# Designs tried in a protein design chat: VH-VL binders against IMP cyclohydrolase (purO). Part 13

Target 1, 198 residues: IMP cyclohydrolase (purO), of Methanopyrus kandleri (q8tz52)
Amino acid sequence: MYVGRFLLAGKLEDGTPIAVYGVCSRSFSDRRIEVREGAAFVVPEDPSYITENPYVTYTCARIVDEFLVLTNGAQTDPIADKLESGVPPREALVSVTFAMDYEHDEYNTPRISLITDGETFWLGRVAPEEVYFRVMKPKDGEGYLLSVYGEYAEVPSKPNMTLDREDPLECDPVPSFEHYVCSVIARHDGGRWSLEAR
Key: E = the ipSAE of ESMFold2; O = the ipSAE of OpenDDE; V2 = 0.75 times the mean of E and O plus 0.25 times the DockQ between their complexes.

## First folded at step 6 (VH-VL)

Design d23 (from d0 with heavy chain T106G; framework fv_flanvotumab; at its last look DockQ between E and O 0.20; V2 from the best seeds 0.00; counts 0 for: pae E 13.7 > 2, placed apart)
Fold by OpenDDE, look of step 7:
Structure d23 (fold): chain C 198 residues (1-198), chain A 122 residues (1-122), chain B 108 residues (1-108)
Amino acid sequence: as target 1 above (198 residues)
Amino acid sequence: QVQLVQSGSELKKPGASVKISCKASGYTFTKYAMNWVRQAPGQGLESMGWINTYTGKPTYAQGFTGRFVFSMDTSVSTAYLQISSLKAEDTAIYYCARYKGDFYEGDWFDPWGQGTLVTVSS
Amino acid sequence: EIVLTQSPATLSLSPGERATLSCRASQSVRSYLAWYQQKPGQAPRLLIYDASNRATGIPARFSGSGSGTDFTLTISSLEPEDFAVYYCQQYSNWPPYTFGQGTKLEIK
């Protein structure tokens, strides 16, 4: 099933905290993720088409001190800004995501947001029919997958995947995602987050 | 209300050019791509291609390269189809149709313009 | 290129009857299939998307089913206004997407 966008949060078997934001697209394959200056951006594959259109180019990842922020849209920067100002992660996540609500396009696209410090993960989803926020502390090898669409479109109450590989993108069910385009992988090491565009 | 309104019928001679307009309203024009579909008399629907309504990048289906040009004017939320060197076989109804979909993209076509009949006759 | 083949080419039925239209893909399109209705002199109208979801305002008598390569549009009880041409469309591949050749549903 088409998932659209997805967030993956958890710890590898060796205890490494990881988070992933992934992009699937049935209509526009010309997307990539660019990493620069502690942030990641979804951009057109052709650099000449980079634009200020928030539906084409948007921030999907921000590193703020010990925190990582991943989202599927315009809520990324506001969440990060709250963190920078000292707002607690739970409050930052909930207040922004809730206030911005689901995208009021004709499809009412849900917003999914994640904050993590490598130990605690704050995950949320705002959709027309449901608002859900949850805190989890994954154990080694546990993953939490949340997508905009499909069977993973619910905030999981328990781990719903196993991170049994070094590469989180190789862990089921990620390889089965249709129309996969690109992802950013965040890894936590030594109290510092690093971003990798894939 | 989301609407696509196309320009009126055209009668042209072979070799001439025509430019059809498709004005969008009720939504952010630059958010979703616009498709063009041709339907010859008594025939089925034929995808011509689509245009990225923000970047202006057109994508043409096979058989619709060269004489067919997709363009747009964001200031008036309008997409255009220009056909040059018209031939008799270009006689058809041309539809604009918006990609409908989520925040990121479209999939199926909705809504459709009312269509523009182009008749090429000597 | 994915080719969609619709059958039958023409379907003749009476009001009140059940209509079953088929759309077959040359390869799997998963559930990325839409159905459109086109009445004479009108633009196509979206009926079904993602194989089985009715578009807004579409009567419950219309239903879509199938996945992979075989899809069906069903009209449980035909109304006079349902006699039209029906097209399927796949959007499994990148744009531009392709249509079936259409099924004409005519009154017997």
Scores: ipSAE 0.028, ipTM 0.604, lowest interface PAE 4.4, mean pLDDT 91
Fold by ESMFold2-Fast, scan of step 6:
Structure d23 (fold): chain C 198 residues (1-198), chain A 122 residues (1-122), chain B 108 residues (1-108)
Amino acid sequence: as target 1 above (198 residues)
Amino acid sequence: QVQLVQSGSELKKPGASVKISCKASGYTFTKYAMNWVRQAPGQGLESMGWINTYTGKPTYAQGFTGRFVFSMDTSVSTAYLQISSLKAEDTAIYYCARYKGDFYEGDWFDPWGQGTLVTVSS
Amino acid sequence: EIVLTQSPATLSLSPGERATLSCRASQSVRSYLAWYQQKPGQAPRLLIYDASNRATGIPARFSGSGSGTDFTLTISSLEPEDFAVYYCQQYSNWPPYTFGQGTKLEIK
């Protein structure tokens, strides 16, 4: 199945909170995730082409205090900035994602955004046909999957996947995604978020 | 207005080389890949491959490696197709076309350049 | 490589008639199928994308349908300007994407 970009959020069976932002692309397979302290970026595979071009290179993950922010675009930094200034998660997620609106490109590409403190997960999607935000508290083994396209292109009202593997990318239906390029996996263990590029 | 403007027709002898340009305007050149499509006289459309306009990396379809070179110049928002060691069977109209679709994805072709006729004859 | 087969190769009709053009894929392309119109001496023009979405500026008489392996382009009432060659194109797998061989719509 082709999903475009996706967000995966929940708790592993051992109770470890996790979240994933993943990139699937039919045309541009030469991208990777670069992780720095407290942030992750989608960048070209060849480091010599890492530039300020906002259409190709963007921040996909930020850690601010206890909060992790994952999104599919330019809304990551403004959301993180609001959290850093003390704006509550729901307000930061809803106000920024809604104000930036969906991408006005050929597909009217939706914006998908996630904030989590490891116990509570705030997921949002803004598209031409809908504006939908939900607060969720997953139990051990419960996952929430939201994609830009396909079967998971709707903010789930209940867990829609099981996190029954240590590697969240091996949990169904993720292995079935077509044209997978890269992802950032966030884990909350030892009292703070950590980021891993895949 | 989003448009692609190609260089004019070329008449070449076998063994010569030709370089066709495709100038983009009205959008961010590096946001979308540029595809090259060939159409031989009286025949259909044949995709030759594409160039990633952000990285400059070309990808060629089978049959278009070796003599065909895709390149670009971001400073003038122009993509190029060079054909070396021209043969009579290279006679065709060559189109550039923007990959269009999802944000920074390529799926269908919109817009198209007007086409450049390359005639190879002795 | 996914092969697209268009039928018929040539369709002869009169203005005012309905035209139905077929495109069949050798394997499923889901809904990742576009249609183009090419008039003599001109570049192709996008008509339909994602099997059924009409491109900006395309008249309502053009419609696309189908999914998987079988697709149809319908022109509900032919205008003189509609006599052209029509191509389908799939983008279900990695580029470069493939085109059908074309259907020529000509005046009877």
Scores: ipSAE 0.178, ipTM 0.680, lowest interface PAE 4.6, mean pLDDT 89
Fold by ESMFold2, look of step 7:
Structure d23 (fold): chain C 198 residues (1-198), chain A 122 residues (1-122), chain B 108 residues (1-108)
Amino acid sequence: as target 1 above (198 residues)
Amino acid sequence: QVQLVQSGSELKKPGASVKISCKASGYTFTKYAMNWVRQAPGQGLESMGWINTYTGKPTYAQGFTGRFVFSMDTSVSTAYLQISSLKAEDTAIYYCARYKGDFYEGDWFDPWGQGTLVTVSS
Amino acid sequence: EIVLTQSPATLSLSPGERATLSCRASQSVRSYLAWYQQKPGQAPRLLIYDASNRATGIPARFSGSGSGTDFTLTISSLEPEDFAVYYCQQYSNWPPYTFGQGTKLEIK
């Protein structure tokens, strides 16, 4: 199945809070994710092209104190800036993404966004047909999958996958995603988030 | 509706200069690079390079690093190609084309401007 | 730079016939190859992107195939409006993207 870019949020069976931002692309598979100093960036595979094509480089993850922000675009930094200024997660997520709206590009690309402190998860999708935000507290093994396109292209009201593998990319339905390119996996331990690029 | 509209045809003498405009509409001009493509009479398409519409930085293909200058005016969503010291060999149709770069749709040119014929003759 | 070589340079066929156009890259471009149609006095029009995907509004008689270095555009049954010049273009290396020299499809 083709889902485009996706967010996965929840807890592994051992209770470890986890979040994933993943990129699937039919056309643009020469990208990778680079992790630096509590942030992650989608960048060209060849670093020499970063300054020559800034339109395809963006922050996809940022850690602000206890919070992790994961998104599919330019909203990452404004959300993180709001959190840094003391704005509560719900307000930071809603105010930034509603003001930025969906991407008014040729395809009206939805914005998908996640904030979490490891206990509470704030998930949002802003699309031409709807805006939807939900707060959730996953139990051990529960996963919430949200994608730009396809079967998972709406904010789930209940867990819609099981995180029954230590590698969240191996949990159904993720292995069935077509044209996978790269991802960042965030794991929460002791009140801190760590980021790993894939 | 995404559209690129170019300035009209030019007839020039050798040694003159020309400045071709390419006005964009229907999208955020600074989100997509603007490319220039040359087509000499009876010949194929030749990529000249592009301008980064966010920074204004031009990048030129090999062979286009001298007399060719890409520029822009973001206030009117317009890219420009200037050719100085025109030579007979510069006679061609010049197209602007938007780089359609996104994770979903890849890196090809869509849309194209209608083309601007530059004729250089004495 | 990546060189794209199209063959044949000219293909003479009649309406109703099947056309097969080739594009060969000097090194792998994976699937990052597009096909354009250009009619006289017009800008090129996108037909196929990523080797095999038809652009919006392109008739089903157009199909693309191939990967790596060898690519094919097929027109299953030629219509009168299909007689034009066809270009392949690679976008695996960022700037500048390169084009093949073109195949002219003309009426026999």
Scores: ipSAE 0.000, ipTM 0.466, lowest interface PAE 13.7, mean pLDDT 86
ESMFold2 (binder alone), look of step 7: mean pLDDT 89; pTM 0.899

Design d25 (from d0 with heavy chain D107E; framework fv_flanvotumab; at its last look DockQ between E and O 0.34; V2 from the best seeds 0.00; counts 0 for: pae E 12.2 > 2)
Fold by ESMFold2, look of step 7:
Structure d25 (fold): chain C 198 residues (1-198), chain A 122 residues (1-122), chain B 108 residues (1-108)
Amino acid sequence: as target 1 above (198 residues)
Amino acid sequence: QVQLVQSGSELKKPGASVKISCKASGYTFTKYAMNWVRQAPGQGLESMGWINTYTGKPTYAQGFTGRFVFSMDTSVSTAYLQISSLKAEDTAIYYCARYKGDFYETEWFDPWGQGTLVTVSS
Amino acid sequence: EIVLTQSPATLSLSPGERATLSCRASQSVRSYLAWYQQKPGQAPRLLIYDASNRATGIPARFSGSGSGTDFTLTISSLEPEDFAVYYCQQYSNWPPYTFGQGTKLEIK
């Protein structure tokens, strides 16, 4: 199945909060994710091409105190900036993602955004056909998968996957995603978020 | 519907400059990068580079720094190619071509402008 | 940078014959390769995208195949209007996307 970019939010069976931002792309396979200083960036494999969003690089993850922000684009930094300024997660997620709207590109690419403190997850998708935001508190082993395209292209109202593996990328249906390129995995360890690129 | 319309042919002397326009219509100009492609007489297609229409930042292919400048005016959905200190070897047809510029999805060049012939002669 | 090498440089055939044009990439471009046709005095026209998909309005006699590094454009039965220059282009890497040097298909 082709899903494009995706967000995965939930808790492993041992209760560890996790989140994933993943990139699937039929055209742009020469990408990787670089982690530094509590942030993650989608960048070219060849660093000589690193430039500003939206064409070549963008921030896909940022940690702000207890909060983690994961998105598929330029909304990551504004959301994180609002959190730094003391704006509550719900307002930061909704106001930025809605104001930036879906991409008015040839394909009207949806924006997907996530904020979490490890217990509460705020998830949203802004697309031409709908705007939907939801708050959730996953139980152990519960996963919420949201993608730009395909079967998971709606903010789920209930868990839609089981996080039954230590590696969330090995949990169904992620292995079946077509044109997978790279991802960042966030884990809530010792009261803090940590980021790992894949 | 989606169109790129370029300015007309130019006849120039060596040492002069030229500014070619490429006006876009039928889509959101700032969402797609604009490429410039050179074709010298009897030769193939040569990518000159592109301009990021969201940021305005140009990227030049090898050999096209210095005398070649990409610019734009988003208020009129127009990209520009300026060539200064024209030389005889700059005689060519210059095309603009659109592609989806973000790295989530990329596409081929479609559409192309009709081309602008620049002739540099004594 | 990814270099595309087209072969042959020139292909001389008669109407009704089958044409086979090759494009080889210096590293994998997966399926992200397009073919263009250019007639004298005209802008290039998109024929094939994503290695094998015909663009809108392109006759069925045009087909593309290949993946990775080796790609082929086939014209099953040449029409007089098919004698032109053909370019491949890759878009699998970061900009700028590169072109092959072209194959001239001429009337024998």
Scores: ipSAE 0.000, ipTM 0.474, lowest interface PAE 11.9, mean pLDDT 86
Fold by ESMFold2-Fast, scan of step 6:
Structure d25 (fold): chain C 198 residues (1-198), chain A 122 residues (1-122), chain B 108 residues (1-108)
Amino acid sequence: as target 1 above (198 residues)
Amino acid sequence: QVQLVQSGSELKKPGASVKISCKASGYTFTKYAMNWVRQAPGQGLESMGWINTYTGKPTYAQGFTGRFVFSMDTSVSTAYLQISSLKAEDTAIYYCARYKGDFYETEWFDPWGQGTLVTVSS
Amino acid sequence: EIVLTQSPATLSLSPGERATLSCRASQSVRSYLAWYQQKPGQAPRLLIYDASNRATGIPARFSGSGSGTDFTLTISSLEPEDFAVYYCQQYSNWPPYTFGQGTKLEIK
């Protein structure tokens, strides 16, 4: 199935909180994720292009104190900045994602956003037809999957996947995603979040 | 408002080279890939490949060997197709078409350039 | 690669009649199929995308249907300007995406 971008959030069977932002793309497959000091960026594979066009790179992940922020675009930094300023997660996610609205490009592209402290997960989607925001507390092995397109494009009200493998990218339905390009995987070790580019 | 405008027709001798331009307007050039499509006289549409306007990387369909080069110039929102060592069988109308690159979208061709006729004859 | 086969190669009809054009894929393309119209001397024009969604400015008489491997473009009541060549195109796998060979719709 083709999903475009996806967010995966939950707890592995051993209780480890995890979250993933993934990129699937039919035409723009020459991209990667770069991790730098508590942040992750979607960047072109060829570094020379980055310096020629600064608007081509965006932040997809930020770690701020106990919080992890994952989104599919320009809302990542404003959300993280509000959390840094002491704004509570629900207000940070809702106010930024709603104010920025879906992208007013010719596709009206949805925004998807996730905040988590490893216990509570705040998940939102803004699209022309709907605005959904939910607060979730997954149990061990429970996952919540939200994509921009496809059958997971609705913010789930209950777990919609099982995190029964150490590698969240190997948990169904993720292996079935068409045109997978790259992802950032975040794991919480009980003290801090860590980011891994895939 | 969203449109692609191609350079004019070309008449070339075998062995020469040609460079076709495709100028985009009305949208952010780097948000959508640019595709090249060939149509030989009396034939159907044949995809030649595309250039990722985000990175500048070209990808060629099978059958379009090293004589074909896709390039771009972001400063003027223009994509280019260069064909070297021209052969009679390269005679065709060449179209650029915006391939709605997935950062945002699914992938059909809209809009299309008006086409550039390249005639190769001695 | 996914091969698209269009039928018939030529369809001869009169204005006012209903046209039904077929496109079959060698393997499932789900709903990732578009239809284009091309008139002589002109670039192709997008009619339908995602199998059934009509593009902006396309008259309501054009409709698309199907999923998987079997797709249909229907023109409910032909106008003189509808006589053209029609192409289907799939975009379900890695680019470059393939076109069908075309169906020529001509005046009887």
Scores: ipSAE 0.284, ipTM 0.713, lowest interface PAE 4.6, mean pLDDT 88
Fold by OpenDDE, look of step 7:
Structure d25 (fold): chain C 198 residues (1-198), chain A 122 residues (1-122), chain B 108 residues (1-108)
Amino acid sequence: as target 1 above (198 residues)
Amino acid sequence: QVQLVQSGSELKKPGASVKISCKASGYTFTKYAMNWVRQAPGQGLESMGWINTYTGKPTYAQGFTGRFVFSMDTSVSTAYLQISSLKAEDTAIYYCARYKGDFYETEWFDPWGQGTLVTVSS
Amino acid sequence: EIVLTQSPATLSLSPGERATLSCRASQSVRSYLAWYQQKPGQAPRLLIYDASNRATGIPARFSGSGSGTDFTLTISSLEPEDFAVYYCQQYSNWPPYTFGQGTKLEIK
């Protein structure tokens, strides 16, 4: 299954909150994720190609105090900025994602956004046909997958994935994702988020 | 309206070089990759490769390395195909075609340029 | 490399008849298949994408079906302007993508 980009949110079996932003691409395999200063960026594998083009280089993750922000595009920074200014996470997520709307390209690419404090997860999707935001509190071992395309291209109302491994990227159906390129894994430990590029 | 307009027909002698242009309009040129397709007389479509229109990185299909060079000029939203050391077998119509895709991906070809006939003859 | 084989090489039919064109892949391309129409002296035109979706402006008489390795382009009732060469293309793997060798639909 090709999903394009995906968000994974949930808790491992041991109760560890996790979130993942993943990149799949049939056209551009030369992407990687770089983690720096509490943020993660999708960048070209060759650093010489790093540009201001938001489709090539963009922030996909930001840590703001107790919050983690993951998105598939330009909404990451505005969401994070609202959080920094004290805007509640639900409001930050909805206001920015909704205002920025889906990407008006040939596919009308949906925007998917996630905020979490490790206990509560705010997940949203803006597409031409619908706008959907929800709040979830996953139990141990429960995961929520949301992708741009494919079977998981809808905000799940219930857990649609089991996090039965220590590595969330090894949990089904992630290993079956076609044209996988890279991911960032966020783990919550001791009240602090950490980012790992994979 | 998204359009690709190619340069006119070329008549060249063996050993010469030719440079075909493909001017894009109606969209952000650097947003999506450009493909080149060759069609010899009476033959099918052959993918030559593509160029990343932002990074300028070309990708050549097998059989189209060496004498074929993809380039671009973003200031005029134009992609170029240069063929050096022309041979008779290079006689063909060459098409530029935009990869249609989304924020992250390019897939099928749409639209196509009108094609450029290159004739190599002594 | 994924190879696309189209059949038949040539299809001779009359206006009003149903045309069925086949495209087979050497391995599964899922639904990542497009069909193009090329009339004499013209550039190819996109007909179908993702195996079964008609491109903008394409008449309803054109339909695509299939998944995996076997795909079909169907023209329910041929119009005079439909006689052309048809190509399938897969985009399941990394670019550059490959084409079938084409099917020539000619008037009987």
Scores: ipSAE 0.393, ipTM 0.764, lowest interface PAE 0.9, mean pLDDT 93
ESMFold2 (binder alone), look of step 7: mean pLDDT 90; pTM 0.904
ESMFold2, look of step 9: ipSAE 0.000; ipTM 0.480
ESMFold2 (binder alone), look of step 9: mean pLDDT 90; pTM 0.904
OpenDDE, look of step 9: ipSAE 0.292; ipTM 0.740

Design d27 (from d0 with heavy chain W108Y; framework fv_flanvotumab)
Fold by ESMFold2-Fast, scan of step 6:
Structure d27 (fold): chain C 198 residues (1-198), chain A 122 residues (1-122), chain B 108 residues (1-108)
Amino acid sequence: as target 1 above (198 residues)
Amino acid sequence: QVQLVQSGSELKKPGASVKISCKASGYTFTKYAMNWVRQAPGQGLESMGWINTYTGKPTYAQGFTGRFVFSMDTSVSTAYLQISSLKAEDTAIYYCARYKGDFYETDYFDPWGQGTLVTVSS
Amino acid sequence: EIVLTQSPATLSLSPGERATLSCRASQSVRSYLAWYQQKPGQAPRLLIYDASNRATGIPARFSGSGSGTDFTLTISSLEPEDFAVYYCQQYSNWPPYTFGQGTKLEIK
């Protein structure tokens, strides 16, 4: 199945909070995720093409204090900035994602955004037919999957996947995603978030 | 609004080179890949390959490796097709056409340039 | 490579009639198929994408259907401007993507 971009959030069977932002693409398979101190970026494989242009490179993950922010685009940095300024997670997520709105292009591409402190997960989607934000507290083994396209393109009201493998990318239905390119996996270990590019 | 404008027709001798331009306007050039399609006289459409405008990486279809080079210049929002060592069988109309980027999830062609006729004759 | 076979090669009809054009893939392309119209001296024009979605500005008389290996473009009632060559194109795997050989729709 083709999903475009996806967010995965929840707790592994052993109770470890995790979140994933993933990229699937037929045409642009020559991209990767680069992790630097407290942030992750979607970038070209060839570093000579990395620029400040947000269509060439964009921030997909930020860590601010106890909070992790994952999104599919330009809303990552404004959300993180509000958290740094002391704005509570729900207000930061809802105000930025809604104000930036879905992309006004031929597909009216949705924005999907996630904030988490490892116990509470705030997940949102803004699209022409839907503005939906939900606060969730997953139990061990429970996962929430949200994609831009396909059958997971709705904010789930209940867990919609089981995190029954140590590698969240191997949990169904993720292995069925077509044209997987790259992802950032975030784990909450020992009181802090860590980021791993895949 | 969204438009691709190609350079004018070319008449070349066998063995010469030609460079065709495709200037994009009305959208962010680096957001969408650019594809090249050839149509020989009286024949159908043949995909030649594409260039990733994020990275500048070209991908060529089988049969278009070697003499054909895709390039681009982001500063002027223009993609280029260069054909070296021209042969009579290269006589065709060459089109550029836009792929949409990842967030739009379109891998078909829209819009198309108007086409550039390349005639190779002695 | 995936081969697309269009049939018939030429379809002769009169204005007001229904046209049905076929495109068959050598292996499954799921729903990753587009249809284009090309008039003499003009660039191709996108009609349908993802097998059944009508492109912006395309009249409602054009519709697409099918999945897997068998696809159909239907024009419910032909207008004089619809007589052209029609191409299908698959984009199921990696670019560059392949086109069918075309169906010429001509006036009877």
Scores: ipSAE 0.093, ipTM 0.638, lowest interface PAE 5.9, mean pLDDT 87

Design d31 (from d0 with heavy chain Y99F; framework fv_flanvotumab)
Fold by ESMFold2-Fast, scan of step 6:
Structure d31 (fold): chain C 198 residues (1-198), chain A 122 residues (1-122), chain B 108 residues (1-108)
Amino acid sequence: as target 1 above (198 residues)
Amino acid sequence: QVQLVQSGSELKKPGASVKISCKASGYTFTKYAMNWVRQAPGQGLESMGWINTYTGKPTYAQGFTGRFVFSMDTSVSTAYLQISSLKAEDTAIYYCARFKGDFYETDWFDPWGQGTLVTVSS
Amino acid sequence: EIVLTQSPATLSLSPGERATLSCRASQSVRSYLAWYQQKPGQAPRLLIYDASNRATGIPARFSGSGSGTDFTLTISSLEPEDFAVYYCQQYSNWPPYTFGQGTKLEIK
C-alpha cells in the first residue's frame, strides 16, 4: 500500500504518548531525517545538496514547551511559532494549515498537521474537497493514522489502529506501506517529548 | 504558465559531444523531478532516466550509463543532458519531461519539452 | 523492470468508430499507469493518469480503465485529430519508469 506521507498519533499500551511523521516516496528515496534539539528536518542524504531552499530541506517536527508539532511541510514552523507566542493549539493548527491551504499545483496536494501535548491530539487535513480538524484523547493502545493517499487519507473519527508494539513502525498497517524512506518518532517519556530519527 | 523549453537542434560528427538544455518556468524547479526520454527515428519512447531536482542525484536506465550525464543548475531552473563520444545510433529526438514523485502519487510526465533533434552523421 | 506490451501494434479505423487500445504489464502496476498521445512532429501529450483520470483539457471521448496488469484506453467515437500514436507508461516501481512500444491508430 502506498501512502505518501503519514501521521500516526496515540498511546502505547503502557500509556506512553507517541506520534510519528513518516515519508514514503517512489522517486525521492535519497532523504533522511536529521534531529537537532527540539526539531527534526527532512534533508537530502548527500549533504552537498542541502540549501536554504525549502524543497530541498524542511522542518517536519518541532517541540515547543509541552507541545509537539508534526506536519508534511512548510506549515510546521509557523504552527510552532504560534504556540511559542501563546496561541492555543486548536487556533494554531487550524489558522495556519487552513491559511496555507492545500498546495495549488495541478495535483492539489493536501496538507496534514498534528499538535499534541501528550494527552490531547489535534489532527487536521486540508484538501480541495474537505477541511477537517479533530481533537482526540486516545486511550492506552489506541492509535490514529492519517496519510496523504490510500485508505487512511481521511481524518479518523475514532481510533483506526492499535498500538500493540513498543515500536510504532511495527504496528499494523505501517509495515505494509510501500517505498518507506524515513520517519521521526516522538515519545513523551518522563514528562517531555523526545525525537528519534528512523 | 508551466513550460519546458529545450535548446535547438544539433548536427554533430561521430566522436563529438553535445549538451542539451531544458529550461523550466512557471513552477518551483526543485519541487519536480526531470525525466529524459529518447525517440529514435520511427521508434517509440524510451526513458533514459531522471534527475532528482531536490538532491541533484541522477538515475540512469540500463543502457544509458557512461556516455550520458544528467545535470542541472537550480539558479537558472535548467536541466541538462550531455552525450559524449557520439555514435550514429544516438541520432534521435531527446525530450525532457517533469514528474512530481514526492509527497504524492503524481509520477506521470507533464509537461514535456518540445524536443531536441540530435543528428550524428559523418 | 516492468515491461509494458501494447496491442495491437497498428489499429486501422474510420472516423466515428470506437477504438480500444490495450496495455499489458509484466507484473502488477496497480493503478499507476498513464496514457499519452503523440502526433507527428509533436511532443507526447498526457491523456489519462492513474489508469482512469482524464487530464485537464482532454475530451470526454477518451477514457481509461483497468488495474493490476490489464489496461485499456477507449476512444468512444474517433475524430480526425485522434489518429496518432498512443503510449502507456507505468510508475509503480522505482524510477526510471517504462513505456509501452506504442499503438499506431491510423485512418482506414
Scores: ipSAE 0.120, ipTM 0.669, lowest interface PAE 6.0, mean pLDDT 88

